# Ledger of designs, part 12: VH-VL binders against StAR-related lipid transfer protein 7, mitochondrial (STARD7)

Target 1, 216 residues: StAR-related lipid transfer protein 7, mitochondrial (STARD7), of Homo sapiens (Human) (q9nqz5r112to327)
Amino acid sequence: FQSSGVQHHPPEPKAQTEGNEDSEGKEQRWEMVMDKKHFKLWRRPITGTHLYQYRVFGTYTDVTPRQFFNVQLDTEYRKKWDALVIKLEVIERDVVSGSEVLHWVTHFPYPMYSRDYVYVRRYSVDQENNMMVLVSRAVEHPSVPESPEFVRVRSYESQMVIRPHKSFDENGFDYLLTYSDNPQTVFPRYCVSWMVSSGMPDFLEKLHMATLKAKN
Short names: E, the ipSAE of ESMFold2; O, the ipSAE of OpenDDE; V2, 0.75 times the mean of E and O plus 0.25 times the DockQ between their complexes.

## First folded at step 11 (VH-VL; framework fv_pozelimab)

Design k3 (at its last look DockQ between E and O 0.50; V2 from the best seeds 0.00; counts 0 for: pae E 7.4 > 2)
Fold by ESMFold2, look of step 11:
Structure k3 (fold): chain C 216 residues (1-216), chain A 120 residues (1-120), chain B 107 residues (1-107)
Amino acid sequence: as target 1 above (216 residues)
Amino acid sequence: QVQLQESGPGLVKPSETLSLTCTVSGGSISSHYWTWIRQPPGKGLEWIGYIYYSGSTRYNPSLKSRATISVDTSKNQFSLKLSSVTAADTAVYYCAREGYDSFWDYFDSWGQGTLVTVSS
Amino acid sequence: AIQMTQSPSSLSASVGDRVTITCRASQDIYNYLGWYQQKPGKAPKLLIYAASSLQSGVPSRFAGRGSGTDFTLTISSLQPEDFATYYCLQDYNYPYTFGQGTKVEIK
């Protein structure tokens, strides 16, 4: 990825008009699923599946944007605070572009097999537009072929924009996360329900706590 | 351990403003979410709203036009004002703390409660 | 707002009995449900969060079950200190709402 062309996202999606289209070209609606003290969660259907794209708008006032940014990049620290991680390793770094390829293996709720992801990520601090950006998407890499041990996720995309309330080094920021994947096999309805009931909320809570602990 | 204590007049006249203060001790109000909950005598519990120490608030829509929650970090206190009260506002009023680092919104510490009676 | 309906409103039981209290939500709240115990003259105390997760320090005889719209709190062997009123709370969407309560009384 090149650093130019990143679109700024609004803090919240519009309820009726932003986003995904169905097979007939009509825009799919964002449905607000949760409205909690630290964040709001929306979802919309991925055309042709029973799966969803998710969007999170969140706010923290007790940690800095730089702490929050750095905690997400630190793969060794992630393994300490995210109990679902089986493996998370940087496979390759491109020093010219700053892009990294990672292999991520994670638990899924019983009875689903563990999944693995091979993805490229890029991240930047954009002083001019007062934001930090993290983007990731699924790729293939010859050093990480598929294994029968895990179910390879082939369609994964994540984008996060972090905007400080003050500066990158003072407490307080908003973030907007857009996330989708296709876990490659039939995903039972209880696992879709799990995403709302445990998967996303637990991840966000643990990320916040991990950021607080990294503060000291 | 954190302790919460409600204070304020126990009797309020109809149409006046109910005003309560919760004093926090054994911890700083500059963390967590701070909540008011009420219970009419012999009845169930009703969530009123919360304040985060920075001043961010949320209210039960049924009370939004009449309720104001505020915080005074220098006194380690937060307060409830409920305007235009009627007999239906007679209740035990509790202040409570929500865990701020938990996705599950549960109340981990409560004041002892104070009865406010709305009567002529 | 999401309505929470508890049943029964009250029950009588003896020490050692298995007691089950139900809570129904007016819409899908997934597992965003807590259970609270309240003794006379006291503030409520958290027992269960996330429908089935036992709060620290709460005896293992308390168990929560359910998801969606139907939830239960079970006390597997009632103890003298368990005679109280029990409330469910949904924390799925604002405003957060409690059930009307279930009083567990000594037979």
Scores: ipSAE 0.045, ipTM 0.605, lowest interface PAE 7.4, mean pLDDT 83
Fold by OpenDDE, look of step 11:
Structure k3 (fold): chain C 216 residues (1-216), chain A 120 residues (1-120), chain B 107 residues (1-107)
Amino acid sequence: as target 1 above (216 residues)
Amino acid sequence: QVQLQESGPGLVKPSETLSLTCTVSGGSISSHYWTWIRQPPGKGLEWIGYIYYSGSTRYNPSLKSRATISVDTSKNQFSLKLSSVTAADTAVYYCAREGYDSFWDYFDSWGQGTLVTVSS
Amino acid sequence: AIQMTQSPSSLSASVGDRVTITCRASQDIYNYLGWYQQKPGKAPKLLIYAASSLQSGVPSRFAGRGSGTDFTLTISSLQPEDFATYYCLQDYNYPYTFGQGTKVEIK
């Protein structure tokens, strides 16, 4: 398992304009995509690609960090609240590192075919720094070969940092989610953008609702 | 079924503060965004703002400097104050609940609306 | 603010007619669009959410289509109770904004 460069910094309450230099020396900056009730969605282009990296700055006050965290780890529960999930299974577990390899098959909007992901996930709870971290990255696994039934997404990264307002077990936290993937589609740009940009916000809303339901 | 009812003066003088209350019945103010929307006579709809049950608010920038939304969970009510009103603020004011279906947002419950006329 | 432009502003139709109303957003709002029906003296009623999802209890003759900037509401066979004003609403970004409305009148 090779860890991607995970930024373990607390999420900012307000998104800041960050920029990178492209190959031409031009600064590529984050742009706001959505201003929703519980989060702001930002994106920036990935140099050399037609894809974007997305960043979500969110806040909840009605659930605990631990609740929110645990719901994300519960694959069986996710199958219940996420109707887009066709399959979600842990393929391999490493007890030493705590890493898990997962096979995730998900519906895509018509007329796109379903996609499947094989990825490793790792999580940590940092009591000293009062944060939780979830990291996922696409991998290949011999037990999960490609299938003609699904389009394999080979590029996928997700990082979430949860920062409690108070404690892990008291309501209220901020989170930063950084996300990128390549859905491997040749559909028009707006379709790709819709899937990625709307998929994540929708997922987060569902996750929040699932968390609320789980606590009751 | 959740029901909403607007209440308040139907007449307000210019430069005064419009004050309305929405009473929620058939359910508690919880886990929802409670919204105010207005409609001038014969015109379209304008979103004013919302208050989350926890007290968080968001306003239309066009009204932000004048609008205040508050919630009283003990009374199962939320309120709108609009200061420095003019004739342009004459409208039917609706309170609404922003609900969820399949995790999408929409206004599922509305009050009947109350006409507020700004006149000297 | 995102501007929502509806067309037409008004139309006349007969019972049984197919009616189509369009809504255009000033920017890409993906599928964050709702359609509401308003009758005189009444509050708006939700018909469609998420651009194409039919609200529970709404007749199947109503259909929403579109994504991005262009959206349509179609009434496949107009019924007497369908004469009303229709509004699109974007909830993609704040402030939420409505179209100017389309009045469907009896021909």
Scores: ipSAE 0.018, ipTM 0.585, lowest interface PAE 7.0, mean pLDDT 87
ESMFold2 (binder alone), look of step 11: mean pLDDT 91; pTM 0.923

Design k4 (at its last look DockQ between E and O 0.35; V2 from the best seeds 0.00; counts 0 for: pae E 5.2 > 2)
Fold by OpenDDE, look of step 11:
Structure k4 (fold): chain C 216 residues (1-216), chain A 120 residues (1-120), chain B 107 residues (1-107)
Amino acid sequence: as target 1 above (216 residues)
Amino acid sequence: QVQLQESGPGLVKPSETLSLTCTVSGGSISSHYWTWIRQPPGKGLEWIGYIYYSGSTRYNPSLKSRATISVDTSKNQFSLKLSSVTAADTAVYYCAREGYSTFWDYFDSWGQGTLVTVSS
Amino acid sequence: AIQMTQSPSSLSASVGDRVTITCRASQDIYNYLGWYQQKPGKAPKLLIYAASSLQSGVPSRFAGRGSGTDFTLTISSLQPEDFATYYCLQDYNYPYTFGQGTKVEIK
């Protein structure tokens, strides 16, 4: 499946100047990493670490917000289109909040060991404000102890906001993805490179393609 | 299969405007970015700029003040104008199509190129 | 603009030889690098994109590697049709920029 072209200008970042204060009171500002046709990638350093938080502002015009949203919730389908997934299972569901705890095991670039994530995810559709939100955060769960086979990623956060151009069921939307994790590697530069080259872009590309495939 | 063909005068006088057209056949221009690239004789390649079918453009800063790329969707064509040409603008000019990738930009289809010589 | 430096500028090789061309970026461009082959009087042809992804229809003897600032194109066993000039292209940032080219000649 091939993606169709979208408009040249990605959506403008909503919070370009957001920053944190480091231990010395110095503000850590967002910096633009990539300015591409369909998205902008920003990063800011995480205080006290060698890691970064990332933000992707992007747009699609050839899929609906709902389609894009639903594909992300379908763990079984993800196993089919994401070759990096070794395991992805919902281990707990809270019917009241709609939250789910997931165990995710994924390949990492050679020679790194595979990583596993235990995280809670929550999603919401806000029709009044015309947006969809997906949030994930690392958690511990007694039924998913650490294994010597995988490196447990304990710091993981992901948030995606989807804003339709028109409606949830018409093609076209903007999205903001905020992401941070600690893959537990001693090579900070490698982590940054992976995120920018194979992490975010590859994932989003595959997700987009998967969405296109799913709607047909 | 998409095919691209450059057309225009092979000779332009100094200070005049170079004008080229790329005709696309075997496919529509409506879903791609379309690019101009040039190559001076015996030298490397230089990216000039691109246009999307909607009219969005980006140019090499080195040529931005002189280059204009336009698109005519009705004719399935896009064009390059380069004003105030000098001998340094003598080159083979290629039109190309960018691939479908959202993140990595590459040129998967090229015209055969057309030599434009700037001379008195 | 990001500068791309290829090495060597030219090399001589025989059919069957392993050939390696390098490209260095003036800054980290991650994997946003393509390789193109150009024969005399012809337009460039895409070989590799995203540093290591082989374009459809390109022989498997071509391989791209690298990330960050250093990249390599390898031809595992040079064929007669492979004598050409090769260019790297960075697509990380605008303006897109090419290397100066590497001419692969027959020994």
Scores: ipSAE 0.444, ipTM 0.785, lowest interface PAE 1.5, mean pLDDT 90
Fold by ESMFold2, look of step 11:
Structure k4 (fold): chain C 216 residues (1-216), chain A 120 residues (1-120), chain B 107 residues (1-107)
Amino acid sequence: as target 1 above (216 residues)
Amino acid sequence: QVQLQESGPGLVKPSETLSLTCTVSGGSISSHYWTWIRQPPGKGLEWIGYIYYSGSTRYNPSLKSRATISVDTSKNQFSLKLSSVTAADTAVYYCAREGYSTFWDYFDSWGQGTLVTVSS
Amino acid sequence: AIQMTQSPSSLSASVGDRVTITCRASQDIYNYLGWYQQKPGKAPKLLIYAASSLQSGVPSRFAGRGSGTDFTLTISSLQPEDFATYYCLQDYNYPYTFGQGTKVEIK
């Protein structure tokens, strides 16, 4: 990440090879999917699967990093502005680790069935390194068995780092998100096309407006 | 609503530097992307590049070695310099503002355009 | 750079006609396409963004459709003020590129 006083050019990931090859003999490297003024998206194949890991670099200049951090953690507020959410609840909090387990049920684009996720999340504000961190991964939880209504996503990881341009309470920040997701679909191309053309833009626009509204 | 006005010499000699300024009024330069686009007479449009108000730029690769876009926030202006011009650089030059959208880049405000002729 | 090819280059039509202009991209640009109208001696004016979203103040007789590589602009009932040159623009990836234009003339 770059400080706000030096450069605002987004860092691109190097072609990172994890030291393996797929069954086709091709090394995994990052491929640019989208390159917009405030948003960059890369992907790379996950070795031994048909899935991708994604990396997002994004910038906002009109909301604070603290508001962006808090809006992502506030499950009740998300249900107000994100119409795709069917259910989003904290199932358990572990006082020792500070971790939370959540159950998230969300619509997916037609003709796919709605998906649900059970995941643990951890989050922190690192004053010393001037960043905020959110991490999540899929887990199993006895209180949330699979339901025939939804397709359970069993493989999910997410890591986000937020760096202010100035301070946590002033407008402007960059974020870097790395995630992998197995939505268990036979139409990966359809999912990517939908994400690029409507799903991701609509979600991020609503998130931006929700963050801005919360500031007022 | 914001208004954009191009200014600069209408005639430039070959091998010299074309220099244009866009003055922004009715709004602040301070949160948008600002763009230069050109149109040779009777031809289509070519995107030249943009500047973000903080100084970040991106250029059409066809012009990258010759084009420089700069911003002066105290004057609410941004500028284009195009070095080593030839007759092929004769065009109407437009300045434009990108609309505020997370993903879609559209030019919602344009200057009136200024013809720059490269001729001896 | 992503090549944008418009067709036809020119057409003649009468007031009240339905007019369709096409734009083809050299690669998948999803829905990152805009349509602009330009009258002689004037700057282009935005009509459509995101392939199908009508810009504020633009009459509803203008409609955009398509995704991927093939896009159309349709004017459902041509009016006297619609005689102009129309350009598509891809805003998917830099450099942003325009189609070569389609001139719509009165017959």
Scores: ipSAE 0.207, ipTM 0.664, lowest interface PAE 5.2, mean pLDDT 84
ESMFold2 (binder alone), look of step 11: mean pLDDT 91; pTM 0.924

Design k5 (at its last look DockQ between E and O 0.55; V2 from the best seeds 0.00; counts 0 for: pae E 4.5 > 2)
Fold by OpenDDE, look of step 11:
Structure k5 (fold): chain C 216 residues (1-216), chain A 120 residues (1-120), chain B 107 residues (1-107)
Amino acid sequence: as target 1 above (216 residues)
Amino acid sequence: QVQLQESGPGLVKPSETLSLTCTVSGGSISRHYWTWIRQPPGKGLEWIGYIYYSGSTRYNPSLKSRATISVDTSKNQFSLKLSSVTAADTAVYYCAREGYSSFWDYFDSWGQGTLVTVSS
Amino acid sequence: AIQMTQSPSSLSASVGDRVTITCRASQDIYNYLAWYQQKPGKAPKLLIYAASSLQSGVPSRFAGRGSGTDFTLTISSLQPEDFATYYCLQDYNYPYTFGQGTKVEIK
């Protein structure tokens, strides 16, 4: 951590009042779920479902945006620091757009079966606007059929925006992670609980630690 | 092993400022959150606030207007100031270290506590 | 602030007894709960964090369970050194808040 005058609190969400209209025409607004030292977790219900979309506003001061960004792109490294990963492979790459199709198999909390994701990811570095973006969304791919061994997650979206405090190569940045998935569970409450109690916070912490380790 | 020791006046007059210092030994204050907690005689525990070694603070809203926590890394100390004290502020004051955890916050090391009495 | 309510406020037990203390949160705090032991004139000592994780050096006779709003601390076989006041703490959201305490006394 840098001994800078920068507060260690996560940034305030700018769109906390954003919401969707539910079936009754009422706006479903973001609600704060967690207020932690390094991040704030928000959620809002997904209309027509018992699922939530999550938004994480966080900040780090001891790693660079580039380091943090690169760790997320390194699938081989992730297999080392993320014990929940059973499989993570790039199955297709588009050289023009830089998009990649990935097959991700992950452990879920007992007694739930492991889940697998097939998703496309794309990333960009916007130097002009001083931000990095990483987006993922579920797709189907003929080379990755469903298996009886895993529960296929068909609805998955993730978007992370990283905004440096200074530059891509200096310590300190804010990030916004927007995330939603349907893990295909009959226990929505359990999933929500898992996400808040371990899933999201644990992932972020591990990612941060992995980033710290990688830079050393 | 890290050790914490509270120091400061045991008696403070009403309306004055309570001032305590926690001295950390056996380890650095670096990369840790440091917390103040108090316990009125015969009562439960109240979280006051924390300070990160870099100076970031958070306070209990009930005390935010009166509490100030500071850190002196050169002395390996952090301090509590509580202004405008009343009899209700009479308590044993503890300094504590938050343990290293991913996202659970707990206090793994405590000072012995120091009694501060607010009296005329 | 999240309110933490412990039950009972006090209990009497004998050495060897199984003791159970309950802590209830005013809202869902998932597993963001810690248990502390405090002896007279001493600072609290961490026993359990994350609702069920035993702190290093704490005897295995201590066990934490629960999630959501209801949590329990169990001492499987009470020892002489276990007579103390126990506190739960929620660390889910700020401000952190403690239960009012449960005093375990010798019968």
Scores: ipSAE 0.475, ipTM 0.791, lowest interface PAE 1.4, mean pLDDT 90
Fold by ESMFold2, look of step 11:
Structure k5 (fold): chain C 216 residues (1-216), chain A 120 residues (1-120), chain B 107 residues (1-107)
Amino acid sequence: as target 1 above (216 residues)
Amino acid sequence: QVQLQESGPGLVKPSETLSLTCTVSGGSISRHYWTWIRQPPGKGLEWIGYIYYSGSTRYNPSLKSRATISVDTSKNQFSLKLSSVTAADTAVYYCAREGYSSFWDYFDSWGQGTLVTVSS
Amino acid sequence: AIQMTQSPSSLSASVGDRVTITCRASQDIYNYLAWYQQKPGKAPKLLIYAASSLQSGVPSRFAGRGSGTDFTLTISSLQPEDFATYYCLQDYNYPYTFGQGTKVEIK
């Protein structure tokens, strides 16, 4: 499937408005939080919470889009390089559509309990539009009931669009990630601060290094 | 490990172009961000801009219209040109390497610095 | 541009003293702050990054603290080689900006 996403490849993509409105009909606008070498981060408030939806624009020139795409799909490899993962398993796969349901259990920063996610993902390579797409969203699945060990995240959405600079098999690409999550925290400001200072930077650096290592 | 060395004229006349080259040795210019920073005599430091080894650049907005940073990977060098200089551009100019991290932009290696004086 | 204000602008202390230098940002920069030491006639040397992470090879008497807008560099027992000017740098947003410096003189 096609996803709406990044339509431009400038060094600083223009802010875009999604249909996120409050009860008064006012659009919530994207605010740029970080503007770094390989990475730009925007956020906008999620109505009725102290949490944000995030949008990430990133670029890499030393790995291929296919490597970056495949590393994110490989659940066994993910556990090797992402020390926060407690569990990541494919629960069910629909052979016709290629959609998969996963159970993901991950550490959260002290003093928060670990969280678990049950989500469906779908991924495709769109040759005609010259992009790769990964999408995920939280679902309920009878084989994975909630457990008192973990805090079940019920609202989770993720969309990544990858656009090569040349081809899917040559170095260089841009990606746009749109992500929102409700981790059910009583400390939302702490969680937001942690995301900017530690959580997201550490994850993205490890993902980049893991993608480089897979190239060898 | 890596060493950086600035080179270029120490005296530049007003309205002319300041031109400096940084030679990188003991390491490759690839996969890093390469930065120019200046310090007027007796004053603080000012970030000028960087170049990524592939050619991508970013500049301090205060210098954006006058500064050009370029890279020559075959010579393991990068350069600064600053046009239309005035006495206010008199400073010690440093070249530096940014650390590999995409988020923690710190300068882990510096050249010795070269004084450029703008005077007629 | 994000303004970085250091305090004090200079100080004088004895060997063995505990010295604290402050740096204040004009907006929230989370933990995107580094500390540099510069000796006369030399390039700056990185001491601390990410507000509190000690660079390899830097003595443990140097410690960084803070987040948000208020940051400190502490030298727990001042040594003769610590005579220098100290700068903070924010690396949160472009343009990256330095504080004006704090000169530490040893009596």
Scores: ipSAE 0.306, ipTM 0.691, lowest interface PAE 4.5, mean pLDDT 85
ESMFold2 (binder alone), look of step 11: mean pLDDT 90; pTM 0.915

## First folded at step 13 (VH-VL; framework fv_pozelimab)

Design n1 (from k5 with heavy chain S102F; at its last look DockQ between E and O 0.45; V2 from the best seeds 0.00; counts 0 for: pae E 3.4 > 2, grease 19.4 > 18.9)
Fold by OpenDDE, look of step 13:
Structure n1 (fold): chain C 216 residues (1-216), chain A 120 residues (1-120), chain B 107 residues (1-107)
Amino acid sequence: as target 1 above (216 residues)
Amino acid sequence: QVQLQESGPGLVKPSETLSLTCTVSGGSISRHYWTWIRQPPGKGLEWIGYIYYSGSTRYNPSLKSRATISVDTSKNQFSLKLSSVTAADTAVYYCAREGYSFFWDYFDSWGQGTLVTVSS
Amino acid sequence: AIQMTQSPSSLSASVGDRVTITCRASQDIYNYLAWYQQKPGKAPKLLIYAASSLQSGVPSRFAGRGSGTDFTLTISSLQPEDFATYYCLQDYNYPYTFGQGTKVEIK
């Protein structure tokens, strides 16, 4: 992460020491998909699949890390600003670890069926290393069986690392979002287009706007 | 509303450095991207580069070796220097402000433009 | 650099006419396209961004459509003040590039 406020270069990926199951693709090179002022979008193919892993390197200077982080944790608020959400609820909480199991149902581009996700999320604030981390991973839960109404996404992983430029409560931070899922479909070209134009970048924009709105 | 005004010499000799300044009024240059664009007479538009108020810059590769954009926040100005000019650099030079957008970069405010002629 | 090709280079139309200008990108730029209007001796004016989003203060007779490689600017009913040169701009990738322009002239 570079603390220059505006990143024109993608930060070097921090060596994820923890074995992401999808680490088998160590040999595939990242390809830059988008190079924008506020973020860079990268992708790499997942070995043995037709899917991609995505990375977004971005910077904000007008919101605090804490604000941005908190908005992401607020599922009720997300229902208000994310129109793609059909359902989002916490179905289980672990008080000891702070982990939560969520059921997320989301619209997909027509004519694709809506998808539902069951995933565990965990977050941490590391004061010593001046970073925040939010991790989500697909899980199975007996209380959320598959439904014929939605296509269950069984493989989903998301990790966001937030690095403040100064502090958690001062404007400005860099973030790295790593994302992969299997929507249980062959991504036609139009789906790829959707992902690039209306997928992750759109989500991030909305999240940013939601954060700005929330602080007022 | 923000207003932009280009200023600088209208005539520059070949091989010299073109220097222009854009003065921003009616608003602060803070938290904005500021862009230079030029238009040769009777031709289309060419993006030169931008500067963020903090000093971060990006240039058109075609001009990167010759173009320098700087910002003076105390004066609410940003400037363009283009070295080693030739007749091909004769153009109306515009300064512009980029609109606020996470994804899309567009220019919502422009100066009136200033003609710079490169001639001996 | 991404090449932007406008069509036509020029057209003649009458007040009240429907005018359509096309912009084609050399590659997929999704919706990262803006339209500008430029009158003689004046700076360009932003009309549309994000392919179809109308800039504040721009008349509703202007409409942008398209995605991918093919984009259109439509003026539903040409007004006297609309005679100008129009440019598309891609902002998908650096360097940003403009189309060569379309001059809309009075018939």
Scores: ipSAE 0.327, ipTM 0.738, lowest interface PAE 1.7, mean pLDDT 89
Fold by ESMFold2, look of step 13:
Structure n1 (fold): chain C 216 residues (1-216), chain A 120 residues (1-120), chain B 107 residues (1-107)
Amino acid sequence: as target 1 above (216 residues)
Amino acid sequence: QVQLQESGPGLVKPSETLSLTCTVSGGSISRHYWTWIRQPPGKGLEWIGYIYYSGSTRYNPSLKSRATISVDTSKNQFSLKLSSVTAADTAVYYCAREGYSFFWDYFDSWGQGTLVTVSS
Amino acid sequence: AIQMTQSPSSLSASVGDRVTITCRASQDIYNYLAWYQQKPGKAPKLLIYAASSLQSGVPSRFAGRGSGTDFTLTISSLQPEDFATYYCLQDYNYPYTFGQGTKVEIK
C-alpha cells in the first residue's frame, strides 16, 4: 500500500490489463491481496521497478453515489475529517474543461517524512453510461516548487469509476479504483502490517462516516 | 434487539436435501449479511456461506456444489438447502448475522441452533 | 483455505486462575481474528474481534493479543461462568475458518 494505499482518487473501468496481449513477456498478473465483503484489493508489479499498481473494488449500501462523489471533491471537507492531510488546496482551475490542479501534503508513518503531490484531476457524471468518473495524475506546476520539508511524489495516477446499483441519488453503488504511486520509499514490514491492520481500515471507516454526512 | 430462529426437519434421509429456514425478528433482514454455520457433534464449527439481503452469495468451497442459500426479504427469512446429504452432514446448524464492518467479519447474533440428523 | 490451530485442545483450571489459549494461522492474517465462547448446548458468543477489540458487554477479564500468525486469548481471573469451549475464527479471507476449539474445564 503505497500512499496509505486506500486514499480515494478517481479510476476508469477495468483496463485491458486483465488480458495478456503484450508479447513482450506478457503483462504481470493481478494478485489478490484482500477479498472482503465490501472491499477487494489487487496489486501487480510495475515492470522494471519496485513499485505496484493497485486496484480496488468497493461497495457501499447505505450511502448514495452522489454523496461519495461529492465527499471526494470537497477539499475543505476532506481537511476536516482526514487527520493525515497537512495541506490540500486547489492551485488552478480551468473553467472550460473543469480540470483542477491540486497541492496535497500528507503525513506518512513515522519515521518517514511527509509527502506532497501536485496533480491534475478531472471528474464527470456520465449519464449515458450510468457512471461517475474521477481521474488524476501527477504534474508539475511552477507555483508549487519542491520543498525540502516534504518528499515530492512525481509519479502518481488514479482512476475511479462509480456505478450506482439503482440511481445516483439512491443508496448503493460499486466503485473501481486503479492507482499507482511512487512515494520514494520502501515501506518496512511493520509499516505494511500497520497499514493493513489499522491504517487502511481506520481511513475507510472515517471516509464512510464522512460520506454519510455528505450532500446528496 | 435482533433474534434469529432456525426451523426445519430434525431428521433427513441420506441422498435427500436438508432444508432449513431462519426467521429474523426484532430487526430487518435488509442491509445485512446472513450466514449459516454448522457444528458436527463433538466437533468444531464450520462456516457454510452467506447471503446478502439482495441475493448475492458466497459458499465454503467444500460445500459449494451442494449448498444453496436464499433470502425472502418480504418474510424476513433466509434459508439453506444442502443436497445429497450423508451421515457426515449430521450437525447442529446455526444461522447468524454478521456485524457491521468493512473489514472484520464477525457474527454478532446467532440462532439457538437446530440438530439435523442424517440417518437411514 | 487458511488453517487455524488452537493450543491446548483442553485444559483444567480453578476459579481465579489466569488462563491463556493460543491460536496459530497457517499464513499471515494480520489482525483479522475473532474469539468466541461456546457453552454446552448453546450458540457461540463473540468475545473479541480484530484480535484485541473487546465486544460490547464482554467482561474486561478477557483480553486478546497478537497479530500475523500468533494470537492469544487470556482470561485474567477465571470465573465460574467462563468454563466453556473457546474458538478462534480468521476473517481475513474466504472461506472463513475456525480453530478446532479449546475446552476449559473445571479442576
Scores: ipSAE 0.403, ipTM 0.723, lowest interface PAE 3.4, mean pLDDT 85
ESMFold2 (binder alone), look of step 13: mean pLDDT 91; pTM 0.920

